# VHH binders against Coatomer subunit epsilon (cope): the designs that were tried, part 33

Target 1, 300 residues: Coatomer subunit epsilon (cope), of Dictyostelium discoideum (Social amoeba) (q55fu2)
Amino acid sequence: MSDDILFESKNYFYLGNYQSTINEINKKSRQIIEKSLKAESDYFLYRCYIAQGNYDLVLQETKNNRGSGEDPTIAGLQLLASYLSKPDENREGTLITITQWISDGVVKFNYHLQVIIATIYFNEQLYDEALQILNNCDHIEGLSMLIQIFLKIDRLDLAQKAYDTMKKIIDPDATPALLSLAWINIYNGEEKLKSALSSFEEMAERYGPTPLLLNGQAVCAIGMKRFEKAESLLLESIEKNPKNSDTLANLINCYINMKKPNEIIQRFINQLKTLSPKHDWTSAVNEAEALFEVSKSRFN
Below, E stands for the ipSAE of ESMFold2; O stands for the ipSAE of OpenDDE; V2 stands for 0.75 times the mean of E and O plus 0.25 times the DockQ between their complexes.

## First folded at step 13 (VHH; framework vhh_7z1x_3)

Design w6 (from m2 with S57Y; at its last look DockQ between E and O 0.01; V2 from the best seeds 0.00; counts 0 for: pae E 19.0 > 2, grease 25 > 24.2, placed apart)
Fold by ESMFold2, look of step 13:
Structure w6 (fold): chain B 300 residues (1-300), chain A 121 residues (1-121)
Amino acid sequence: as target 1 above (300 residues)
Amino acid sequence: QVQLVETGGGLVQPGGSLRLSCTASGFRFSSYAMNWVRQAPGKGLEWLSGISGYGRYTYYADSVKGRFTISRDNAKNTLYLQMNSLQPDDTAVYFCARSPDYFPSGYFDYWGQGTQVTVSS
């Protein structure tokens, strides 16, 4: 049994149940007195607000964190909130600020700031830069990000090594470890898809179905060609967050395989392009859309 | 469709004990936290206890902590409340209620019809 008072909050957070993370932190607020523990709980609280799109709340609550002696972690959260509120507009200034922080040595040994910076780099598809920030990291969230990045750039060998490192420092049935193994199993496919599906289902049973967990189950189901099951899961995910880019991308993939009417598929494609023009699936969708138009023209 | 049916209520003497049961159907029982809530005559609803989907985490209102024990048997789709050291102010209609999440919360999406518990001499 864990002695960490934030154990439940962190489990909710890593699975994308941000409201339950907030609720759990608030329920234990009278127990969160020690300065280091309060700083950690505030970090997760602000990360949740950011994940929910409540950027102004973070900026307003932290507005006094300025100038000489500022807390670098809070400064990172302010930067992340500002960046995500208007990524196209704030991109250049954000990257300049990150470069300055790296040069000043503020990022070294601040794992929260490392994760924040890597998140921004990942969102900009600057994977090499994200890997540099997380180089030789020995903390759980950083290792989880490394695994995701390595799978994204088709380096399963490196993802496996990062997972092996994670196993040395965390219980294999803790949610970061379960998620990491499930992602690796999805990448490997075949029989491992069933193992990944079971893990996502168990996590959803323990911590509630979130878009992250429903998408994980749906990806497994699509890989197993169980498209009706995947559709049901993705529609539930849409109900929880209609603008989750991964859900839209997975639904498009599912509907293409189900041969749904093109008008329905195109509506979701347009919605995804509007929501996240730079989503990785958006690039694949643009290529698939072009191929589809060529196919239609051939029949004329 | 979701159904929750409470049983085990009745008349009991002060200091006595009683075990309530709630049989669930129409949903995956282990996926949802379950709760006991009561309503005394002329009063509002009072949440008493909650239990997570696999039963690892249990929660109690201060008014019943140490006297009441919540449990569940997922193989039988049944929620239980063991009530000890009953007093007249425990007289109420007792409801089982489903949380919309794996952990108990302040919101309940489905309720049973309730079972009457009366504590008197």
Scores: ipSAE 0.000, ipTM 0.108, lowest interface PAE 19.0, mean pLDDT 83
Fold by OpenDDE, look of step 13:
Structure w6 (fold): chain B 300 residues (1-300), chain A 121 residues (1-121)
Amino acid sequence: as target 1 above (300 residues)
Amino acid sequence: QVQLVETGGGLVQPGGSLRLSCTASGFRFSSYAMNWVRQAPGKGLEWLSGISGYGRYTYYADSVKGRFTISRDNAKNTLYLQMNSLQPDDTAVYFCARSPDYFPSGYFDYWGQGTQVTVSS
């Protein structure tokens, strides 16, 4: 792994430090000569731009440099960028395109494309489709995402099984594996929270704090009833990305536990609703809604 | 506790239709694949149909393909089996069964008590 010129870049990416990913790739650009490495570096660059909301940039750059349709991965990135730029408007078209690609067999052996498609499916809460796409994915990112989905749908047993499979083919010390274990440990109970927290903290120390890592830490802190710590972490996350739905949801949970004024909690609920109308609400958010006599039906 | 309760069975004439229901409780229904299995008198268990957690994928045995339709309402924690063009050889006890995996498989970890379906003139 140490010999991978993109090792650091990929780790930054997996942890949600997209700017550092970009910077690292640029720093090493002169060393990226091999065609396969170039393709991989481009993949991560475009993924970063997409994550940063630079959809038009991706669409323009990919059209100019590689032509539309020649590389399925690039096509996938274009699709992702297009979809995320206008999710409601582009939803149906995007799904149709994906269906066609699957039918054409272009997805079966393209791990990057699988992750891209699964991301879209996940965003649309199409968990069946996401899991179907990732079922045969042997790529580290795909496996990690698979675990995330299992946890999302409250299947800790399947997540654990997937992780066990992951460990057979991927280095357990790899960043996505560490993340996966940390996530699993959050669900394994109070005794594992400290381990998860430590893992998130170590990654944050090494690669910098990100909303992903800060939320991981915050959730651990909440589980440990360290609410002030959680608040601090989540506020830091908000500063980094004020439109992160996980941050807002976790903050609502935190503030409920802290017995913050209802008005404050309601403000964040409103922000979350506006930001993510399709958000899968946590139990805490549901509780908050109940406190304000808001119909839970809005979140089902 | 996981519970599965089948309803909707009964006597029907050849060519008739029935709709079976299975109400689930004790687990997050949408997170599990569900199945219909039947057992005819003197015969072994036969898998008929399966459906993924969110109902996007359905699977059928050849014996019932085109005649039976599996569906689910996750909001109601209910699994359905629409049975059309019923034949005498469809007479059996029909069971709802949960799969431990997310997608239907040949494995089941929980069963209902079953409901009797009799097709006779």
Scores: ipSAE 0.859, ipTM 0.946, lowest interface PAE 0.5, mean pLDDT 91
ESMFold2 (binder alone), look of step 13: mean pLDDT 91; pTM 0.922

Design w7 (from m2 with F103W; at its last look DockQ between E and O 0.01; V2 from the best seeds 0.00; counts 0 for: pae E 9.6 > 2, placed apart)
Fold by OpenDDE, look of step 13:
Structure w7 (fold): chain B 300 residues (1-300), chain A 121 residues (1-121)
Amino acid sequence: as target 1 above (300 residues)
Amino acid sequence: QVQLVETGGGLVQPGGSLRLSCTASGFRFSSYAMNWVRQAPGKGLEWLSGISGYGRSTYYADSVKGRFTISRDNAKNTLYLQMNSLQPDDTAVYFCARSPDYWPSGYFDYWGQGTQVTVSS
């Protein structure tokens, strides 16, 4: 484990506990003196704000404190915030900007920027571009994201290979590595579901439950036909973030399996469609999902 | 079972055009790179073109660059090869082939039966 002063902050972030990340960074702010460390802390801080939907805050803060365009990472964060604030309207401009940055060579050695760009590409289901941008990424977050993409496109074999590569350069006990393995194990069959579930539970115990972790647990539970447990977990996730598309998708799947009234299921389907019009409906893994064209998660 | 079925081959005059299709089944089509390969009489296999799973990246051999265009419709599980400015030297059996990776790699794990393309006056 890293003795990095930002270790806890990063782990909170990777697990989707953005407020705890922010709190931890603030708590350690007086100890963050070195310029590179400050830059990294700012990166995670702004990423948290973005994740929380505070796009304007990020745009204003970055403009006031560091100006626009001089730091590629900051520029990336600005781009991400801008894009996510109005994805449909800003899609084309965002992609053009990214293309230019790639051409300019400013992305090649900036792992944070790579992750930011890959995130945008992933959100737009531009998986070729996302995979390309992460192809040579040696950063832990980038590698984890690469695995996520492979799972998203139903290439467990490639995900496994990527994970094997990851283990050579990253501590397998690192949070992103643990998450990656847990995700992979969801796809490896019933025997591995227990392992995945345990991993998610342990992380939740240590760093607090998050929609990311709760959905991971729920998917495992569903796979184990523990639907009541899954329901409970997903309802908890909804309370934390009612606009989480994965939660809704998994809840729909759960309720289908529970044979809940169709009207209830349909309401959630409608909500999901409204919330995530670009949601991948082609990844029906089981009969329930196939029946209602619902994906159980962003990674399935 | 993985299946690849080529169609669209035939006889064409020099300078003409053909569009080949390859219909895939038995796997998630969009998750795999696809390729076109040909074999002329008495010659070895020649890789012509490849396309990534979601079709945003395309690759061409020098021999066909500018004349052939690879594309895919993942909703239809179909791979295409638009062939323009065909020459007699393009006469061959054309195969679609799957790469095991997301990107074309020059390695192929499944092949179609092939379709004959004959360019002759």
Scores: ipSAE 0.810, ipTM 0.923, lowest interface PAE 0.6, mean pLDDT 91
Fold by ESMFold2, look of step 13:
Structure w7 (fold): chain B 300 residues (1-300), chain A 121 residues (1-121)
Amino acid sequence: as target 1 above (300 residues)
Amino acid sequence: QVQLVETGGGLVQPGGSLRLSCTASGFRFSSYAMNWVRQAPGKGLEWLSGISGYGRSTYYADSVKGRFTISRDNAKNTLYLQMNSLQPDDTAVYFCARSPDYWPSGYFDYWGQGTQVTVSS
């Protein structure tokens, strides 16, 4: 029985440690010679570049992927990189392309393409479409995304069922499984928050304290009303990525609970609106402002 | 080393049934989609059926839909093909084939040696 050579690389990736993912894959490059294994490692390398905002690097390195011999997975990565580089401008063309790929049947057995498409649908808040793509997905990332979508639409019952299924068919020590359980525990609340916090802390010790893991710990701390602990975690997360919209949203929530001055809270709200106009917090604030006809000087 | 070994072929009367098995070793079986492909005498390869790594999705060519059933037992590293209502034009060598989970169903990276199925009166 052989081990998955990419197991540790994938674990770093799913926790948002993209540089360690790249480093681990490069360290094992001489062992990655099988065609399917090489394609898998390239998928994660390009996903890392995309997560780091290096969209042009992906597009340049894959520019020869075209014509009748086109690799659908690489085409998907090109689409994702192009979409994320200018989401508002590329939205319509991206969604048309996705619809065509689904209609052509190219998505059926391609789990990486399923994950890529579901990522785009999720970013566009097209949750029903994302669920349809992931319905029969056998990829651990796709199963984790399914759980996250069920939590997002307030279907904890379906998230729990999906996790129970995941637990039976994949390695429970894989980080997408650990993340899924931790988030389900957050949604259950109360005594489960301690279990979730411990899991995020252990993952951070093993794989590094990324904004994803610091945000997870902070959400647990906020839920346990440990606001000073949450603040410390969120400030560390800002130091690692000042533009992480989830960190800003969590900090706003934390500061409201700490009853910080409105001036400081409003500055973070404005930053969040600029960085992520479609964030759930931003959307709720914009709707409230529109409903009350918020007065601003707009007339001579 | 990846290895696929088919068993269960043989001679069967028209209208009969046969169950093929493919035992896998040398890789994590549940991580890969598996397929059945056949080659009739003097003809090219014909894809028949595919199943996803954890078995959540199954697919069939029109020529066998409703007659053949693909399944897998990941605990035993074994792929199955239940073939019912067999006719003489089902006579072929049957192969199991592995495909990567991230590729379209038209690409297969490893094949078994094949098992002969003969349908005649």
Scores: ipSAE 0.011, ipTM 0.440, lowest interface PAE 9.6, mean pLDDT 84
ESMFold2 (binder alone), look of step 13: mean pLDDT 90; pTM 0.913

Design w8 (from m2 with Y59W; at its last look DockQ between E and O 0.83; V2 from the best seeds 0.00; counts 0 for: pae E 3.0 > 2)
Fold by ESMFold2, look of step 13:
Structure w8 (fold): chain B 300 residues (1-300), chain A 121 residues (1-121)
Amino acid sequence: as target 1 above (300 residues)
Amino acid sequence: QVQLVETGGGLVQPGGSLRLSCTASGFRFSSYAMNWVRQAPGKGLEWLSGISGYGRSTWYADSVKGRFTISRDNAKNTLYLQMNSLQPDDTAVYFCARSPDYFPSGYFDYWGQGTQVTVSS
């Protein structure tokens, strides 16, 4: 019976610390011998490469995964990399391929493939489809995704039920559980915002302050009307990844609340529109832009 | 307060068609699966059809497959049931009902008052 040698690597991964994930896998490489363990570590390694935007690296290293001996999980990673490299161009072909895999029964008990497919559906705002893929998922990442989607569609009651299920099958220190509870606490609001902030701060101290964790802290700070703290966190997040759309959206919200000069706010709005013209965050920015124009008319 | 109001019932000849509507208020309509259920005179409740929150998945009882079509317009907070090839044994009170789960289930937390459909020559 082996311990979960990848536990710490996965904790880094789920918090968006992809370099530490890679470093931990490499540190343990000589202990990762058994075929199924090697396959799992490769899965997380390729997920890190994809998250870093290194799509061609994944496709090159897996180019022999074709034909009758094809590993479905690796095929899923190839599809995700291809899709994310050119989403607009590859959208329809990707969705057709996913439909075929579901029809062929390849997805039913492959938890990693389920997560990959749900990620693509979520990026396409196909929430019914994502929820259907994850409906009977017993895997911690799948349950974490369910919680995120239920919160997104304003079903806090279902997010709570999914979290209760997650608690029955996980280590309480696993970072998907900590993230899920923190976000549920944000949606509950009020006193729970302090609990969520504390949890994000503790994760950042333990696993490093990633854009994901800095944005979580900033959302809590905005909710508690601590706008100067939120600004500081969001500027740190921009330093780590200037192209993070969530950071830009949160900064715009923060600056509107701080009543920053319209020119500053408009510059970030333009930057977000350039980076993410078709994402959910663009819709939120368009609403903020409308409020911005109303504010100008009151003073002109 | 959650409210569901059915309209579109009435008298129709065998082989005819009707479209039922259910207007929802008091909750975020797109977050809930919706259902149609009927009760014939002197009989129990029969689930007919369900639809997911965004409307991209639908389910039908065998008794109505191919004849009935469920749909929703989330911008108008309205659920629809298109009923074709109606027969006298389709005569019933038709209810819309909300699922507490995201996908249709056998459990409904809110019901409309119902609309009468009568199929008679």
Scores: ipSAE 0.427, ipTM 0.782, lowest interface PAE 3.0, mean pLDDT 87
Fold by OpenDDE, look of step 13:
Structure w8 (fold): chain B 300 residues (1-300), chain A 121 residues (1-121)
Amino acid sequence: as target 1 above (300 residues)
Amino acid sequence: QVQLVETGGGLVQPGGSLRLSCTASGFRFSSYAMNWVRQAPGKGLEWLSGISGYGRSTWYADSVKGRFTISRDNAKNTLYLQMNSLQPDDTAVYFCARSPDYFPSGYFDYWGQGTQVTVSS
C-alpha cells in the first residue's frame, strides 16, 4: 500500500516532471505516516529540488531537519546539491568524499546513494566508476541508469542485456522500464523509431510533456525525417528549460537537416558551448548523420 | 572489420624496458575493454593485463604486477603496454585482445597478430 502512495510521484519524477512530483507529494503528505515512506518521499522531494536547481534549499533543509551525516542518503543528496551548485570547484572534493564512502561500505546496500553517486560520475564522464557502482543495483532507477550509460558509450548490446535482466526483476510496464526500452529502440534503427515515439507520446500524454520526453520524441522524429515535427517539439522543450543541453544539441541537428541559415545554427551552437563546453557537438558540427548519432547518445 | 595491430616488440636485455602498442580499428575503441595476452614458446596463453573502455580501471596478473603498465589513448585508438624490468621468462609473443564487455572479463573476441618480445642477454 505504501508503494502505491508514491506511485504517481515517482512516475512524474522519472519522466522529469519535477514540479508535478513535488505537488503530488505535498498533496499526499498527510497519508505519508510510515517512517520508511517518509524517507522515500523526502528523497524524491530533494531530488526534485536539486533537478530544479534549488541547491541551497536542499542544503539548508537537510541541515535543519536531519542531523548532518547520520543518514547516508541525505548525505548523498547534500553532496549532489553541493556538487551541482559549483561542479568545477567542488569536483575534486566530491570525488574524494565518494571514494571514502565507498571504502567505508556505506554505498553497497543503499540504492538511492548508488544512483546519486552514479549520477555524479556520469556527469563527470566517469563511466567506469558509474558502471561499477550500479553493477549490483537491483533498484529500478539504477538499472535504468545503467542502460543509459551503456547507450551513452554506444554499447547497445550491453544495454539490451541489461534491459533483459531488468525485465526479470522489474515490471516491464514500469515507467523506467518503458523509458529504457524506448531509448534502446531509438538505437535499434528506423524500424523501432515508431515504437519509441509512441512510447514517449503516451507517457507525455499521461504525465505531461517534459524536456526528457520531448527530446525523445524529437530524436525519433529526426530519425524519421520529420524535421518540422522535431522542431516544434524541441522549441517546446526550450520553453520549458532553455538551458537543456540535449534540447539545444537536437535542435542544432534538426536545423542542419532543415538547411536553416548558418547564422541561426551558429547561434545555437554558441549557446550550447556556453552551457556545456565539454559537449562533443562543439567539435563535430559536420554531417547531419553524424549529428544524429551524437544526439542519440546524448539523449540518455 | 575489427582490426588490431601490435607493434613495439623486439630484442631487449634483461632488466630492460619495452613499450608495446596496439592500434585498433573497425569499432568504437573506447567502448570496449582491451587486454594484453602473451604466449611463450611451448606454453599456453597467459593473460597479463586488462583495461576498461575509458581506461580508468586496470587489472594485472601477478606475474607482471609492478613491472607492466597498461594504458590507452582513445583519441588515437591505441592500447599500450609499458614493460619494465624485463626478464628472460618474459620472452613471448604478445597479443592485443578485445573483450566483448566494457570491463575485462577473461573473454576475448578479437586478437591481433602479435608482436615478438625476446629478452636475452
Scores: ipSAE 0.839, ipTM 0.936, lowest interface PAE 0.5, mean pLDDT 91
ESMFold2 (binder alone), look of step 13: mean pLDDT 90; pTM 0.911

## First folded at step 15 (VHH; framework vhh_7z1x_3)

Design x1 (from w3 with A33Y Y110S; at its last look DockQ between E and O 0.01; V2 from the best seeds 0.00; counts 0 for: pae E 18.7 > 2, placed apart)
Fold by OpenDDE, look of step 15:
Parts: structure tokens; C-alpha cells; sequence
Structure x1 (fold): chain B 300 residues (1-300), chain A 121 residues (1-121)
């Protein structure tokens, strides 16, 4: 990766260290003079706020101080923030807006907007639409997202191809490449879990542990049947962000594997339900919970 | 609405075999890892096996490795578990479960109703 003013900020961002991203951007604010650089820094800044759940902050800041919504990227960020604040209520309107933007040709050459839209599609499990948006992308974040989508749909071959493309753009030791490879290795079988784990650990050491990295580590540990380690990692993740649904879901799974008492598992299920009542996980967990109760009645 | 329906359970003698099926509906089946989990009387849930979306990768718990085989037919939206050399300790309710992401031993976001498997002489 080329050394630029936002290099460290971007690395923190890719790894889910959003506060450090914000801090670094602020630290270097006086150096951010060029218009394009300013736009990029704002993009990452608002993405961080969104990731932190500060939807209203983004909406207010972009409206009042940093943008009028005329900038397609800013408009995208507003859309993302609005959508995530009320996914069920804003789903239809959001998708309609995206369709319009695509039709208007505003998305085709805006990498940030592509990622934003793909993120929304991904969240809605519209994987084909997401892939279409990111089709033939040559930017790092887009490629990273492609890899995630391909892995999600069990297209390891395509994930690998996207990774190969990424390696032509950046150093394989660059953070996005390392992260991508680690994700790929999770899907490459048990023999690659150690490698993936090591990668996550190294990144955590360099940039600090994050829920993203800790969950990556935990998933590897679970796959390696190192459940105690997974537990520790996930509990640490909870401490960092108690509202991270992935953490709770992985912890529930970990405890199932550990054969923890159902009461303990149920507590975390309840937390998950509380944190994300409209999340697909929540609905599925509720169903599973009901099944467990039925099962108990059968064997008790 | 996501639905998973297990079938194929029943009574079998020790050393016998059963084939379980799980029919999926309400979602794109081929893009999810699928799993088998069981719950024995008085015991917690136990993960048994997982399979990737297109069936390229399979995973097994040590307790069932060499005896159980997981497979899927995406055209039929069906998950299978071939169980051979069944023992009394295999008596349990068997569930199919969907994984949203990561390793098959990772999180599960959807479950079936379960099917009873009883191994007894």
C-alpha cells in the first residue's frame, strides 16, 4: 500500500477499529487539505459513525454542516444511516432509491457509493444485486466485499479470483489482503484454520483487538475445537461492544458446543433478541428456542 | 419464511442405519452452510456435521466421524445425514440447522422441528 495521509485510518477501519479510525483522521485533519482527500476522509469518518450506530449523528452532520446531499457519496451515507436506523420501515424506500440512482448512472463510477449500496444489498441478502454493483470493481473495499459475498454464497473459487485481483493492486501483506486471505482460509478447510487464526492474531496485535478480529479468531478456535479459547475471545468482544450480534451468536454456538447449561445459553439468546429484535438471527433464534423447549419436554 | 423440516427418524437396532432428510424452504438453500445437531436425553445440544452451500466441504464431529455422512441436493433443497453403525448413545432428537456465515461449526440462525432417532435392542 502506498503511504498516504489516511493509510493508518484506513487500516483501522478495515479491521473494525472505528474509534481509532476517527482519532487518526482527527489527528491528521490539518493535513487533509485537498478536496478529494477531504471527501475520502469524510467518507470513512461517517462510515465509522454508522458502524458505531450513530445514525442520527451522521444524518445531522451531513445535513447541517458537511453536505447538502448533493454529493452522491454523502447521499449514499445518508441513505445507509437512515436505512440501518430502521431497516424494516425503510427497506422499500431505500431499495427504490438505489434503483433510481443506478438508473441515473450515479453509481457506475463512484466506488464509495458502490460499497454503500452493496452493503445495503448484502444486508438484505440481495447477493446478486450486490455482485452486480461491484462487478469488475478494481478498488480495495469493493474487492473485499466481493470476497465476502462470494464466500457467503460458497463460491470459494470466485473469492480466490477476487483475492488474486486484490494482490495485483496491493501488497499481499497489506491489511485488506491479509484479512481477505484469513476469511478465505476459514472456508478452505480445517487445515487452514491455524493460518487464519494467526493472521487475525497478528492484525489484532498491530491494530488492536476488535469485534471483527475477535470473532474471526473465535470462529477459527471453534473450528479447531478450542472452545475455551473461543469463549475468552468472544467475551472480550462483548466487553468491547456489547451490542455486536455476531459476537452473541458465536458465543451461543460456542456454548452449545461446550454443552453449557441451557439456562446460560438462553440468557445470551435473550440478549440477542433484545439487541436486534428485527434481525433475522433473532427470529431464527426464537424458533430454535421453542424447539429446545419442546425437546426438553420430550426427554425430561 | 424460513422453514426446515426433518424426516427419516425412527427406531433402529444397534448396528443399524438410518438416513435423515431435511427439506428447506423460504430461502435460497444453496448459499448457506447446513448442519446436523442432536440433543440426547438429559444432555445438551451437540453439533454433528456441517456442509458448505454447494457441498464442496464437509465437516464432522469426532463422535460421528466415519459413521455419519452429510450430503445435500440443492436442486431439491434437501439436506441428508446417512447414519451407519448406530449405537444406543446415538439416541436423540436430530435437528438440521442453517449457518449464516463462517465455519459450519459457527452460528446457527434457523432450526427444524427435529426428528427422533432411537437406537435400542
Amino acid sequence: as target 1 above (300 residues)
Amino acid sequence: QVQLVETGGGLVQPGGSLRLSCTASGFRFDIYYMNWVRQAPGKGLEWLSGISGYGRSTYYADSVKGRFTISRDNAKNTLYLQMNSLQPDDTAVYFCARSPSYFPEGSFDSWGQGTQVTVSS
Scores: ipSAE 0.000, ipTM 0.228, lowest interface PAE 12.4, mean pLDDT 87
Fold by ESMFold2, look of step 15:
Formats: structure tokens, C-alpha cells, sequence
Structure x1 (fold): chain B 300 residues (1-300), chain A 121 residues (1-121)
């Protein structure tokens, strides 16, 4: 019954509908009584706050998690919130803390910490370190991250193998599995772009069109040379979150392909640089690499 | 400016106990591996004990294992060393030391002024 209670919350979360995740957990709060279920719901709540940029909220709500009796998962969420609030200032200390946690043995069987640490390593472009942390993760979120990292480092072969392993462990209709397959299909290109687009459209119909899902659809449309469709999807994504770096990166790529005036393209490049001078440039690079792979398939 | 200030030293008889404190300022204490080191008269530096940032891992030199206990209170930015069963060869200046940023054990990048512990038979 525990997975059933949080089922919809998790599906919203994995698709980037963070406010619906929060709302669904709050509506179920009376039914979330058992300690391990409460801890799981708290994890997703705080992950949502962090994804929304509400770092101080996380730190305030968890300020009593200190010293003896400290919950390692909540400590991980505190570290992630602190890191993301000021990555340049907190980078060194965050990486030291992660090293200490690994040495302390607290990461080994805590998949929440594994995901948190991998997120930080990925943001720091420490891909080998992220892969090492996720190597033994058998939880669906960790496996999905592993696949995304393999795609990032141009190892489609390893991404496919990881996906085949994921299918044996979890329901392939679970939303992280659907997302993973959709992104693998984007990297393969050609007829598989249609399958990816259909998957993103179905998830958006069922769970709402989030920037994540709209961006996925737009990348598929760009790969199919349907640039006007991609622009429409990306403008809808901007309406939902004007500060989404992935949307800006995808718009830049779309407008380059539409041969918009350089003045217009440069304005979006400057906006992307202002929003993510260092922290989110890996997201822009990931989107450019996906489009490059699709473009190669499109021309061949 | 990084500062480490040791207190709690003094004269104690053999078999006695002392608790040393090290108050830290000028850096984020809870993310650093911290250590106790001592220097006996006419000898070099001897590493005694280390503790991870959250305090879950503690390490001891064989010479003090079982007699000394390292701990920390991150809310007070304070490192502790509980010393039991003290013997005359424990007489030394005791230093609090911080490990470098990416090397949680081994070398040290900051030191306190030290506190004298004298065990007089």
C-alpha cells in the first residue's frame, strides 16, 4: 500500500511537475502515517522545493536535523540545497562533505544519497564520479540518471545496456523508464523520433505539459525538421517557466535552424548566459549534443 | 581568517583524565576532517586522532587507541579530545589541525597554537 499512496506523486515528480507532486502529497497527508512512508514523502517534498529554487525553505524546515541522530537522507537534502543556492561558493566544501560521507560508509545502501551525490557530481561535470556512485544503484531514479549520464558522455551503447537492465528490474511503463527510452530514441534518431514524440505527448496528456515534457517534444520536432512546431512547444514552455535554461537552449537551436536574424539569436544566448553562467551550462551542452546526434541521423 | 584555539590542558597525575577543546572560526567547520596532533619535548609531530565532518568516522593512532576519544559538536564549532588513563609519555603540546579541502586525512593546512598537557609522576 505504501507505493500505491505515493504512486501519483512520484509520477508527477519524475516528469518535472513539482507543484503537483507537492499538492498530491499534501492531499494524502492523512494517509501518510507509517514512518518509512513519511520519510519517503518528505524526500520528494524537499526534492520539489529544491527543484523550485526554494533552498531556504528546505534548510528552515530541516534545521533540527543535526548531530547525533541525524537522518543521512535529510543531511543530503540540506547539502544539495546549500550547494545549489551558491554553487561557486559552496563547491569545495560540498565535495569534501561528499568524500567524508563515502568514507563514513553512509552512502553505500542509501539510494536517496546516491541520487543526490550523483546530481552534484553531474552539475560539476564529474561524470566518472557520478557513474561510480550510481554503479550499484538498483532504484529507478538512479538507473534513469545513469542512462542520462551515458547519453551525455556519448555512450549510447552503455545507455541501451543500462535500459535493458532497467527493464528486468522495474515496470517499463513507469515514467522514469518511459523518459529513459524516449531519450535513447532521440539519440538513435530517424523513425525512433516519432516513438519518442508519442511518449512525451502521452506523458504530457496524462500528467500535464511541464517544461521537461515540452522540451522533450521540441527536441523531437527539431530532429524531424518541424521547427515551427518546436517553436510553439518552446514558447508554451517559456510561459510555464520563463527561467528554464533547457527551454532557452532549445529555442536557440530551433532559431538557428529557422535562420532567424543573428540579433534575435544573440539575445537568447545572452539571456541563457545570464541565467546560467556556469551552473546550468551542462544542461545547454546536453541539449546541443542531443540535437547534434539527431541532426547526423537526419542527414544520413 | 581560519582560527583554531585549543583549551583544557594542564597538569594531571598518571592515570588521570583531561578533556581538550578546540574552538574553530573563520571557516565552515562541519565540512572539514579534523585532527589532534601532539609534540612531546624534543620529538617530532605525532598524529593522534581524526574525525570526519559529521563525526560518523573516527580514527586513532595505535598509541592512544582505547584511551582517547575524539568527538565534535558542529553546533558549537568545537572539536574535543577526551584523554583517559594518561601516562607520563603523554606529556606534550596538543594541537588541533584541519585537513586540506580534498584530502580528508594525511596532511594539514591549518593549526592551532596548542595547549600543554603535563602528566607528572
Amino acid sequence: as target 1 above (300 residues)
Amino acid sequence: QVQLVETGGGLVQPGGSLRLSCTASGFRFDIYYMNWVRQAPGKGLEWLSGISGYGRSTYYADSVKGRFTISRDNAKNTLYLQMNSLQPDDTAVYFCARSPSYFPEGSFDSWGQGTQVTVSS
Scores: ipSAE 0.000, ipTM 0.112, lowest interface PAE 18.7, mean pLDDT 82
ESMFold2 (binder alone), look of step 15: mean pLDDT 85; pTM 0.873

